# Ledger of designs, part 8: VH-VL binders against p56860

Target 1, 255 residues: p56860
Amino acid sequence: MMTAEVRTPEQGGGPLTTEPRAPRSAPGHADASAPAFGPETDPRDIIRWALAAHPDLLMPSAFNLNGVVLLDLAAQAGYRGEVVFVDTGYHFPETLATRDRLESRYPELTFVTLNAGASPDDGQTPPDLYASDPDACCAARKVDPLQRYLKEQGPSALLNARSRDQASTRADIPFVEEGGARRRVNPLAHWTREQLEAYAAEHDLPVNPLYFDGFLSIGCWPCTRAVKPGEDARAGRWAGKGKTECGLWQGENKL

## First folded at step 1 (VH-VL)

Design r9 (framework fv_rovalpituzumab)
Fold by ESMFold2-Fast, scan of step 1:
Structure r9 (fold): chain C 255 residues (1-255), chain A 122 residues (1-122), chain B 107 residues (1-107)
Amino acid sequence: as target 1 above (255 residues)
Amino acid sequence: QVQLVQSGAEVKKPGASVKVSCKASGYTFTSYGMNWVRQAPGQGLEWMGWISTYTGDTTYADDFKGRVTMTTDTSTSTAYMELRSLRSDDTAVYYCARDHPYYDFWSGSDYWGQGTLVTVSS
Amino acid sequence: EIVMTQSPATLSVSPGERATLSCKASQSVSSNLAWYQQKPGQAPRLLIYGASTRATGIPARFSGSGSGTEFTLTISSLQSEDFAVYYCQQYNNYPPTFGQGTKLEIK
């Protein structure tokens, strides 16, 4: 049966409670055409359109800089859906502390933490997947729990915090992506790192402290290092593996 | 090379339970999720649920919640589907089906077991 | 729950001809659609996924097209082994749902 730690508005922003997560009834799909968004479009307008087109919208988040900024903008735009975080068992303590601060700051939102570390000891599973096979590590500890949850909940669209400024592979991402298992909405596609930093500072948002220590893209601790000046922001992910994207952005994993 | 071999046909009385097995070979068992789909005689296909072969986490279709349990035994590369409180309208061929590895989607299935006929009659 | 409707229920064609099978979704499923072939007494076989991508080992005479709510499976130059039941399946929304099938039979 599926279980998850959930903090709902009814709990007043207190500690997460572990509970069984029954799939919600599949909502009717709103098949609305995406309008032409441009470089001056307020992300909140994109979010409001997405909510109108997809009332069942969900927001997966790793609580990095982009995710924290998107969360604040989404809350302002009227988003009251779930914020879904995957606890891979390999997060920095700073990442989990950032999650806790966000849950406290946004008591009106439902936070769902999926626990990937609940699997029993399995003699068939290599203990060092992160070293020998980073794709298998990502799939087992992040992709599988999230895909299971998304399959069960059946959202017609996801709200994502990706921006074109993050990596060469993201340079051309549109505000609304079709294809794949569900529509993906990227309200921050046109925002720069400087705009994200300025927004977070102005609004006193809880940013992961590791970001200021050169961890410009934060993932699981075995696969993350601080970037060198002039490196792509995602260069610290999967260091030495020639990879800039997790399996989340490939195939059905396009989130 | 890839094979999914299911247990043999079963005849059950109403109210009984049945546990169907699906033994995988020719690939790394824990790298692909497993779907369960049934087909009543002369009718179409009905999705029952999915299990992660790595984590053991499950997702069940609403019509089967409360009376279906899906499990795996990674030491034998075998998936199981147990259906309880059987009714006559549970008479069907039950299939296991592997998630497609090159999909943009987790629910499409590339390899299927041969099927297990479960007959429920009094 | 998304309802998948296939038409016609039965399609009678001669070997060597072209068959076109229709699948309609009650709401948009983007390109998240698969086609399966099932012969009597056998398990379904994946033909097409992502609406138009042919699965490994599937002959070039099978092609899929469409997006949103309307999809077609086309079989060119029908062979004797192609006479079977064909199912479409959406996997855009939970739960994944199948059409009721189209039986392709010899005219």
Scores: ipSAE 0.000, ipTM 0.421, lowest interface PAE 16.0, mean pLDDT 76

Design s1 (framework fv_siltartoxatug)
Fold by ESMFold2-Fast, scan of step 1:
Structure s1 (fold): chain C 255 residues (1-255), chain A 119 residues (1-119), chain B 107 residues (1-107)
Amino acid sequence: as target 1 above (255 residues)
Amino acid sequence: QVQLQESGAGLVKPSETLSLTCGVAGGSFSGYYLSWIRQPPGKGLEWIGEIYHSGSTSYNPSLKSRVTISVDTSKSQFSLKLSSVTAADTAVYYCARGYSYGYDAFDIWGQGTLVTVSS
Amino acid sequence: DIQMTQSPSILSASVGDRVTITCRASQSISSWLAWYQQKPGKAPTLVIYKASSLESGVPSRFSGTESGTEFTLTISSLQPDDFATYYCQQYNSYPYTFGQGTKLEIK
């Protein structure tokens, strides 16, 4: 079973902030054309544009380096929407600790954890679902809970932390993707791993400690390995099984 | 520098269980895949299986019904048990680690230990 | 299972020679192939990983190439220390599989 845990910002006395839009299929702003973004565009400017065009914007995150950097930039740009994390039951303890540190650092944001509720892998006896059928495991523990939540919430766009240098499959992602169930915005599309690392260090961001041990793309422990020098960051995900992308970006499961 | 060292009985009787331990010294094996590979005298290499520090395992299907690999992080050791052995299981057994950036490309190997299956 | 086939099984060569050993996968393994050197009575040691990446500490005379499912290990200007048995290994798919080995011996 899926459940959701939510941490909301503290509500205090003071001047009321007027929300510009209730989440409705109202006229106007969803038709805003994306400007021409380029290699020198500040990600915060892309995020500000996305917020203006899509006041109901949501940010799914697995709290990898890219996700942590995007979260900080988004908070600076005025993002106050939901940060949505799927707890598959298979996360490294380091990943959950990173989430907890981020919730503490950004009290102004709403963090939503979707709990899949499926039994965890025993790690001792094959076949486990990740090893025998990584597509089915990804669907049951990550894709399905997230898709259900997004259908229920109905955002017109998602803010994603993908960058072009993470994997060969991501080499040509645009800043703004059309089609599918909703628009996807990739403010970090043009940032390199070196830029992300420098930014995180400069701002003392809570980076998953496994990142510094070669886990450049951190997923669930049964299917995540450290990447080899010169590999794409996502080469460690579902390694040995011919899979490089989660079902979120494939076929009818594309978000 | 990280070193791997196999240990265990060098002689096992047919039908019994072969048991070996690999000790890891000079560094952590956290974040690495740890494998058992064997080599019958004068023959090639055969991968037996691997384990991650979390305890997650993958086994060669040809040996899966007989093999168990386990890890003891408190002792920096991982072990191999192979049940119902026959003369065909006589081999030098190696433990090896995959890189911190991947698995199996085996960058560090133990010296190997000969296990003879004989009555 | 992915079958790895090496050729030749035995290669006789002289010091200073350029030698090439081939390894063919029965299915696509992308670039997930390693080469190991094994001297008599010793454990294998890693030479090449990810088809063409030279392991740290290995002399630059060793190189690897890939073309589809065909992989090569080349040793330019063979040295006495290079006489050994060489194995390729795929690590794209479980179970990981090795080639049968190529024995490089003195002519």
Scores: ipSAE 0.000, ipTM 0.398, lowest interface PAE 16.9, mean pLDDT 76

Design s10 (framework fv_siltartoxatug)
Fold by ESMFold2-Fast, scan of step 1:
Structure s10 (fold): chain C 255 residues (1-255), chain A 121 residues (1-121), chain B 107 residues (1-107)
Amino acid sequence: as target 1 above (255 residues)
Amino acid sequence: QVQLQESGAGLVKPSETLSLTCGVAGGSFSGYYLSWIRQPPGKGLEWIGEIYHSGSTSYNPSLKSRVTISVDTSKSQFSLKLSSVTAADTAVYYCARLYSSSWSDDAFDIWGQGTLVTVSS
Amino acid sequence: DIQMTQSPSILSASVGDRVTITCRASQSISSWLAWYQQKPGKAPTLVIYKASSLESGVPSRFSGTESGTEFTLTISSLQPDDFATYYCQQYNTYSYTFGQGTKLEIK
């Protein structure tokens, strides 16, 4: 069974209710066509479009720099949906502290923490899996619980904090991705790390302190190291194991 | 994780009304359709009807004159009433979730375990 | 209502075999077809949705195809856990209708 911890908004009522779905005699495949976004488009305009097209929009987040910046921009744009975090049982204390600070800063948002059998102390998950099989570790502790939750909630789109400069595998991501179970929206696709850092500093956002110690992309402590000058931001993930993406974005596991 | 569980009397006399309830636990009651589906012993599946949390219903035309589905959002449950039953109504009755989306999470993806209802004197 | 016809009604096969079950709709249902697996005494479980999309947790040996109003479920290398009754179902329009089922049994 899945366990979930939920913090609901302190300001105003509960979550917004969704109107009944359209009859199935005329099913639609697309909720709305994406407008032409470009290098000068404000991410908040992309988010506002996404909210209008997909009122059931959800935002998965690991609370890395990109995620923290996206969360602030989304809140400004009127996002009041769920922020979904997977507690793998292997997070740095700094990551959990950053989550707590974000929950306090954005009382208008609902934060969901998923705990679907990923604890190293549950007696069911092998403690050495992260060392011998990082793909299986990622799937069991992050991808599977998140995919199960997304299947249960059934959002028509996800709001993602990916940007083109994070890794070579992300260099060509569009603002709106089609294909797979649901649409993915990348409002920060065109932002550079320098722009993200400047925004976070200007708005005094609670950035994970490990970021300033060279952990440019932060995951579970067994699989994360600080990056060296000239390395991709995600080079510290899965160090020595030839992996740059969690199963979240791989073939059959693509959200 | 959404879970569905059927409950109700397992024996109904001919000409009486069959009544079942489906409890919904572990997740949102909104944003998807909830159906009743039945399976006579040794036979295939037959859709009975569906309901949305607003109370909007659709029924199998062959059963429409005898079937009523209702929802109680405060208890996170929905119910089936089938009147004037005969031996032909003996079946395992399932409740199931149908999530209809523009993308592809639209099928009976979650089912209750089923409950046998026998119609006999 | 839309009639769903499955063939064959019974299919005998051995572990390792490639098996194909067919379902035909009496009229267009676009891609709005699902396949379910039912083991004795259990509720059906979803295998394929939207004609060709594999349900999460279902082995990759299962696949679905469509051609007009004809749909197929294929198991590329049959395993012991795959012996069950399979049902197709259209959800394009009311009333939702199921095929009569295909019992996949050990040869």
Scores: ipSAE 0.000, ipTM 0.368, lowest interface PAE 12.5, mean pLDDT 76

Design s11 (framework fv_siltartoxatug)
Fold by ESMFold2-Fast, scan of step 1:
Structure s11 (fold): chain C 255 residues (1-255), chain A 119 residues (1-119), chain B 107 residues (1-107)
Amino acid sequence: as target 1 above (255 residues)
Amino acid sequence: QVQLQESGAGLVKPSETLSLTCGVAGGSFSGYYLSWIRQPPGKGLEWIGEISHSGSTSYNPSLKSRVTISVDTSKSQFSLKLSSVTAADTAVYYCATEYSGYDSPLDYWGQGTLVTVSS
Amino acid sequence: DIQMTQSPSILSASVGDRVTITCRASQSISSWLAWYQQKPGKAPTLVIYKASSLESGVPSRFSGTESGTEFTLTISSLQPDDFATYYCQQYNSYPYTFGQGTKLEIK
């Protein structure tokens, strides 16, 4: 069993725990071909195309810089679907505060929080798994809840905030990824860190204050540190463990 | 290759709890889901439920009020409990693995164990 | 729940024949359909997954196709080892559901 919280400002500005949703079948909309997107394409045009091709589009978000920028662009482009966040139990307070500010700013969107620690049948996940097995910790507290939710909801495509500038493993991501369980759309694939920062500042977007303290990539507190000059942006994630990607995005063509 | 083996009592009285264990060997378990499936003699397959290595579960709504699936990571074992059994619960019970991910089918199955519910 | 309907329930054929078994979903399941082979007294074994992907170790005479909510399993040239009961299964949505089975028997 999985629990989900639906968060909207009119419901007291906080999370509400709901009963697990009834599963729905995946919609049969899959034949729309992607246009030729390039370095000058406005991300909003990519999002509008994705919405037309996939009315059931969902947006998972960790509310990092990329996620915040994508959320604003998506709202402008007419996105009114779910913004899905996994509360792993190990987020920085600054990350949760950023989520709360975003929910207040975008009342037209439905924010869904999946609580890994609130599952009635998840009593066997060890509390210090992040120290002994970071991959198992990521699977238990982030990948499993999201995968179950996606299987339950059955979206034909996901709207993702990944950009080529984030890590060497992301250097070649396309705007539209085919294969795997569903189509993935990366409207920000071609945007640089500098462009994301400039956009966020120009539009007064709520960004995680840890970015101003040298955190170029932010995840759960046990596995995140400030980046040193000359390091890759994701070098602070899983420091000392040789890992730069969460298990959700490993195994290309699976998610 | 992953090897699965079901075990447990083959005879259960009506109104009692059916309890089975699935032992898993020969592969990595952290990225896998495990399902329980049953088949009454001479009939088709019915999915009972699924559990991740981390303990997250999903159950068939028709059985949800009676079924509990659990995992014991230290023993590499998954367990099924089905309460308040009747003759309709007589079936061969299978455990089967599914690689963690939406596009993965039931890849490896145990040999199955017959559970008869009779007085 | 998504209902999976197989046809025919029994299919009689001879070695060397081309046979097709059909499975229809009561609603869209995209391509999330698997086919299993079950021989008497044994557990099911995976043949096809994701509607048309051949499982490793399964002979190339087996193939799967999809068209909307209709799926087929085809065996291009039946061999003696292929006589078994075949089940389709959707894994698009919980609860997972199986077809009622097709018994492929010697004509």
Scores: ipSAE 0.008, ipTM 0.493, lowest interface PAE 9.3, mean pLDDT 76

Design s2 (framework fv_siltartoxatug)
Fold by ESMFold2-Fast, scan of step 1:
Structure s2 (fold): chain C 255 residues (1-255), chain A 120 residues (1-120), chain B 107 residues (1-107)
Amino acid sequence: as target 1 above (255 residues)
Amino acid sequence: QVQLQESGAGLVKPSETLSLTCGVAGGSFSGYYLSWIRQPPGKGLEWIGEIYHSGSTSYNPSLKSRVTISVDTSKSQFSLKLSSVTAADTAVYYCARDRYYGSGSYFDYWGQGTLVTVSS
Amino acid sequence: DIQMTQSPSILSASVGDRVTITCRASQSISSWLAWYQQKPGKAPTLVIYKASSLESGVPSRFSGTESGTEFTLTISSLQPDDFATYYCQQYNSYPYTFGQGTKLEIK
């Protein structure tokens, strides 16, 4: 059982609450086969299929451009599940403000912030771990809290906002990934950055303002820089460390 | 439906602290940033700052050293304190609800405004 | 700070006229601009957001356009209720800034 700060539609104009998070219980549809999806498939159709196959569907988000676009498309498709964010204590103020903006724009969704109010000094993680061992810092402050929550909630599938053009490591991601603890659905796998930007602009979505300053992939402030023209969108993450992916997308830590 | 209403003293002496409260009704408080905006007589509108129900704030740099905005979620209220006032702070003060969109906020609902005069 | 300049400061017009007021940003603000209407003794009310999007409940005679850093608000057939002061506001960057206003008055 984890505690989390939660804003729910039923709490309306009431104060934000911190509550114990009990495991969810819903009928599983994990054995349903995915239909053939292709370059013409509307992401909303992929999301509607995922909702029908997996009523317990959950959406982790770091509220980068892709996450904001996915959230809007999911809300339109009828998604009313949890949007899960991990407060690492190292987010840019602009990232936390973007989360607040999204809560305001999507009152019909439940927003869960794990470890809300986290600070650089949590009494357990060395405050300079991000500099000496960014993998250990990512695991302790982001990957581990999220994986514990997912294990406790037990969703049969996740909605992820990855697209193929974000990085060379993502070039071949499928719309539906099998294996591991749960199915992963990537409704935006086939969308380009240009399509995502156009969609966000057309629908006036709250995009992290750092994005317009060249922060094409935004993580924690110690490990993020603006990208240079012609660089991979994720080149600013862990610059100089030979790393382009958080442990969420590697081995048994895959979401 | 959504209603915002300013309250507080309409007369403040120079060097004192201006204090205003905004009551929010109609289900518009949770999930919205809320702002204070002022309009000096014969001049344009000036954004003072914004607050979210979590307590997160952003202030106009020109006023930041003198401004504090706070929130009381239990009462669906947020408040403005502006210290060390001068005659230049004489204005109609509005509270407004933010619509966060793209890179920032515009304001969809406004209170009726309250005139605060700074005079000895 | 981004400076917002409105022109004209005063515009005289008759009912039925097509009127256009302009707002210029001192630097690029993308499409992040709103227009407000303010009647004497009243709070401003939202008319347009994202340069050209009409707020719900606002009459269709109001429209907005953008071209670079120049923005316009047009009223296609002026009605008596439209005589007011109009303000533009940028929301590209903190601090949010407003134009100085355009007073639309009866000719």
Scores: ipSAE 0.000, ipTM 0.444, lowest interface PAE 14.8, mean pLDDT 80

Design s3 (framework fv_siltartoxatug)
Fold by ESMFold2-Fast, scan of step 1:
Structure s3 (fold): chain C 255 residues (1-255), chain A 121 residues (1-121), chain B 107 residues (1-107)
Amino acid sequence: as target 1 above (255 residues)
Amino acid sequence: QVQLQESGAGLVKPSETLSLTCGVAGGSFSGYYLSWIRQPPGKGLEWIGEIYHSGSTSYNPSLKSRVTISVDTSKSQFSLKLSSVTAADTAVYYCARGLDYGDYEGWFDPWGQGTLVTVSS
Amino acid sequence: DIQMTQSPSILSASVGDRVTITCRASQSISSWLAWYQQKPGKAPTLVIYKASSLESGVPSRFSGTESGTEFTLTISSLQPDDFATYYCQQYDSYSLTFGQGTKLEIK
């Protein structure tokens, strides 16, 4: 069984069952063409365009450095939609603490936590699933809960915190990605890690403390290691498995 | 309305490679796991393996050493190759898509019509 | 692998009868079980998913229940169209496994 939890300061949040819910009305993609964005474009201008073209816009976030920076910029640009987090049961305590600090800092936003259900320690979840099949583990714990939620909500587009310097697989991501089930908007595509770090520091954003200990891409604790100089930021994820990222952004699971 | 359609040679010689393709039309290819399932004449169903759009696969351990599933997103199709076939591989082969109704995905709907592959000389 | 055992293998019944087909998992699969109907020469079609959820377009005379590792498919008032082979399938764990099938035939 899976659950979804809506967490707002006023409501306190609560578990939701994954029982079938009627899809939201008015599905489909807007006809608006993406304008020409470039290396000097303010991410907030990209977000404002996305909001105008897609009033039903949602923001998935793992609350890593990119996600925290995007959230702050989106709030400044007038974003008031949902911020959707998948609780895989394998997050570092520091990641969950960062989520809690963000919920307190942005009371104007609705934070939704999707739970995969079973805990790794409950004896029912295989303890070696990450080791034996990281793609299946990623799908069951993160991709599948998010895909179910997105099918139920039916957003025509998503705000993603991906940037081109995070990994070789992301080097060519556009600001607006077409194809698949819905449009993806990457307002931070052109920002570097240095720009993200400087922005977070200047604005005193709650950054996961593990980031400063060499965990440049913070995922689940069983598959995350500190990266070495010159290595792709996401190389620390899935160490030894020949995988650069979870199925969240792959093929049919592209959001 | 989504329709799946299997295609490929209906006769394969022992020791050779069985090759089938499944075309997906009329609906979303994205957001679903795509599976191959087989049924020997007069017997039950056996799951062969699955793939999603990125190329990530999971295979039945009993068949894993002989099976390759691949995807061609530009043509909205995915394919099965089963090597070193024997008479035991004679079966109707189905492709199938998972159906997501706000829950865990692992059930199949729709299914293709099925295609009989006979392994004989 | 999780083994799925169906019983009976063959069930003879008349139109209007209430019939129950059973499927037992070799270990806990929670509610992650589907039921399929297969008519001769045709592909299987989904009837029930998540142990008890009726697929859209399937008549309400079909229902599913669960109790531990035992699952049942019930047809409350058999119609001529219901004579077919029925399969259960677990999707709790890889490898995905099916029961051996129950052939529902006319008496």
Scores: ipSAE 0.000, ipTM 0.391, lowest interface PAE 17.1, mean pLDDT 74

Design s4 (framework fv_siltartoxatug)
Fold by ESMFold2-Fast, scan of step 1:
Structure s4 (fold): chain C 255 residues (1-255), chain A 117 residues (1-117), chain B 107 residues (1-107)
Amino acid sequence: as target 1 above (255 residues)
Amino acid sequence: QVQLQESGAGLVKPSETLSLTCGVAGGSFSDYYLSWIRQPPGKGLEWIGEIYHSGSTSYNPSLKSRVTISVDTSKSQFSLKLSSVTAADTAVYYCARVSSGWYFDYWGQGTLVTVSS
Amino acid sequence: DIQMTQSPSILSASVGDRVTITCRASQSISSWLAWYQQKPGKAPTLVIYKASSLESGVPSRFSGTESGTEFTLTISSLQPDDFATYYCQQYNSYPYTFGQGTKLEIK
């Protein structure tokens, strides 16, 4: 199994390595119907509904702009579950610093960092594997560790920071998504990048500084570049590869 | 293509430790969990345990007190040790890759281990 | 542990027959079930995963279905190469568990 680093409320910064969690059964089918949500619905109301329907709710996050905004709204709505981050070994230092600032700002939340194995410079994993075979690297370093953790924890639903404004592939995401192993809740589905930026500024949220240097969608350093004016926000991800999503949202690895 | 190959002594005496190694070729050794499964002659399959290249392990509770699985990333190998063997441990032992979807997608050919004096 | 029970233990059939074997889980495993084929003296090979997904390279005559905790493997027109023992396996929870096997033999 993977190594997990857990920072619980009242510990104050720094990772705590824990033993692999005991396996548990998958939750099966969702048993509560979602109300009709629309573009006027406050994300906090969507989150409150999700918590009532799914007390075991978990929040995976890459700590991008959307993730930071969702985290703040979730904390306000009473979310006290785990915030799960996968450390692929390829993150920008700015991304890890943003995580550290968020852990300090939200001591009431439990932050879990899943370590996806050795550094890219371990001599066992080629440093260019992400560039030469992004699907295999993504599966091993992000998708597989996260799916294993979700299998062990068995949440009946996930709280995700996706919005329709992020990319053409996300234009039709619903507020509550059925199918797969568990329900997915997208409270920010209707928010625009402008709304997210305004909210973050108004509430002085720690935003990844690379965002202001033209990195509108931030992933691992081998496959991320700054976007040009007029490009889709995710155009910098897997530049030249014809790919805009990691296997996290596709096939049997779909969350 | 991914290839898995078991190796080790085919005969082990009662009370001793059964030791097997699985060599993995092709594909990425570090990308997947790797498992040991056994099958006594004429019987069904029993999962023994799995390991990730980091050294993290999960074992079948029925065997946990006797099983150790380890990795040697420099050789792209992982190994099984089963202590205090009896005739009931006579089986074909398979190594297998755990897919990203958690089913077994590639299997070694299996190696028969007989526990006998 | 989740118990997997297969039926029948032995199934006798002729080439060209439609055959169905069943696997029942002692508790909910959602769709987290695989089917393996094992020929005498050989390692098992994957046939179906996630209850109904056909593994690449496996003939289309094989199919899987699910209904609650009951799962089936169907071979629509049995071929000589299909006579083997079939095992179901749940991967919903640790420990992974297998059914006892169904031996498909010539009638």
Scores: ipSAE 0.000, ipTM 0.401, lowest interface PAE 16.7, mean pLDDT 77

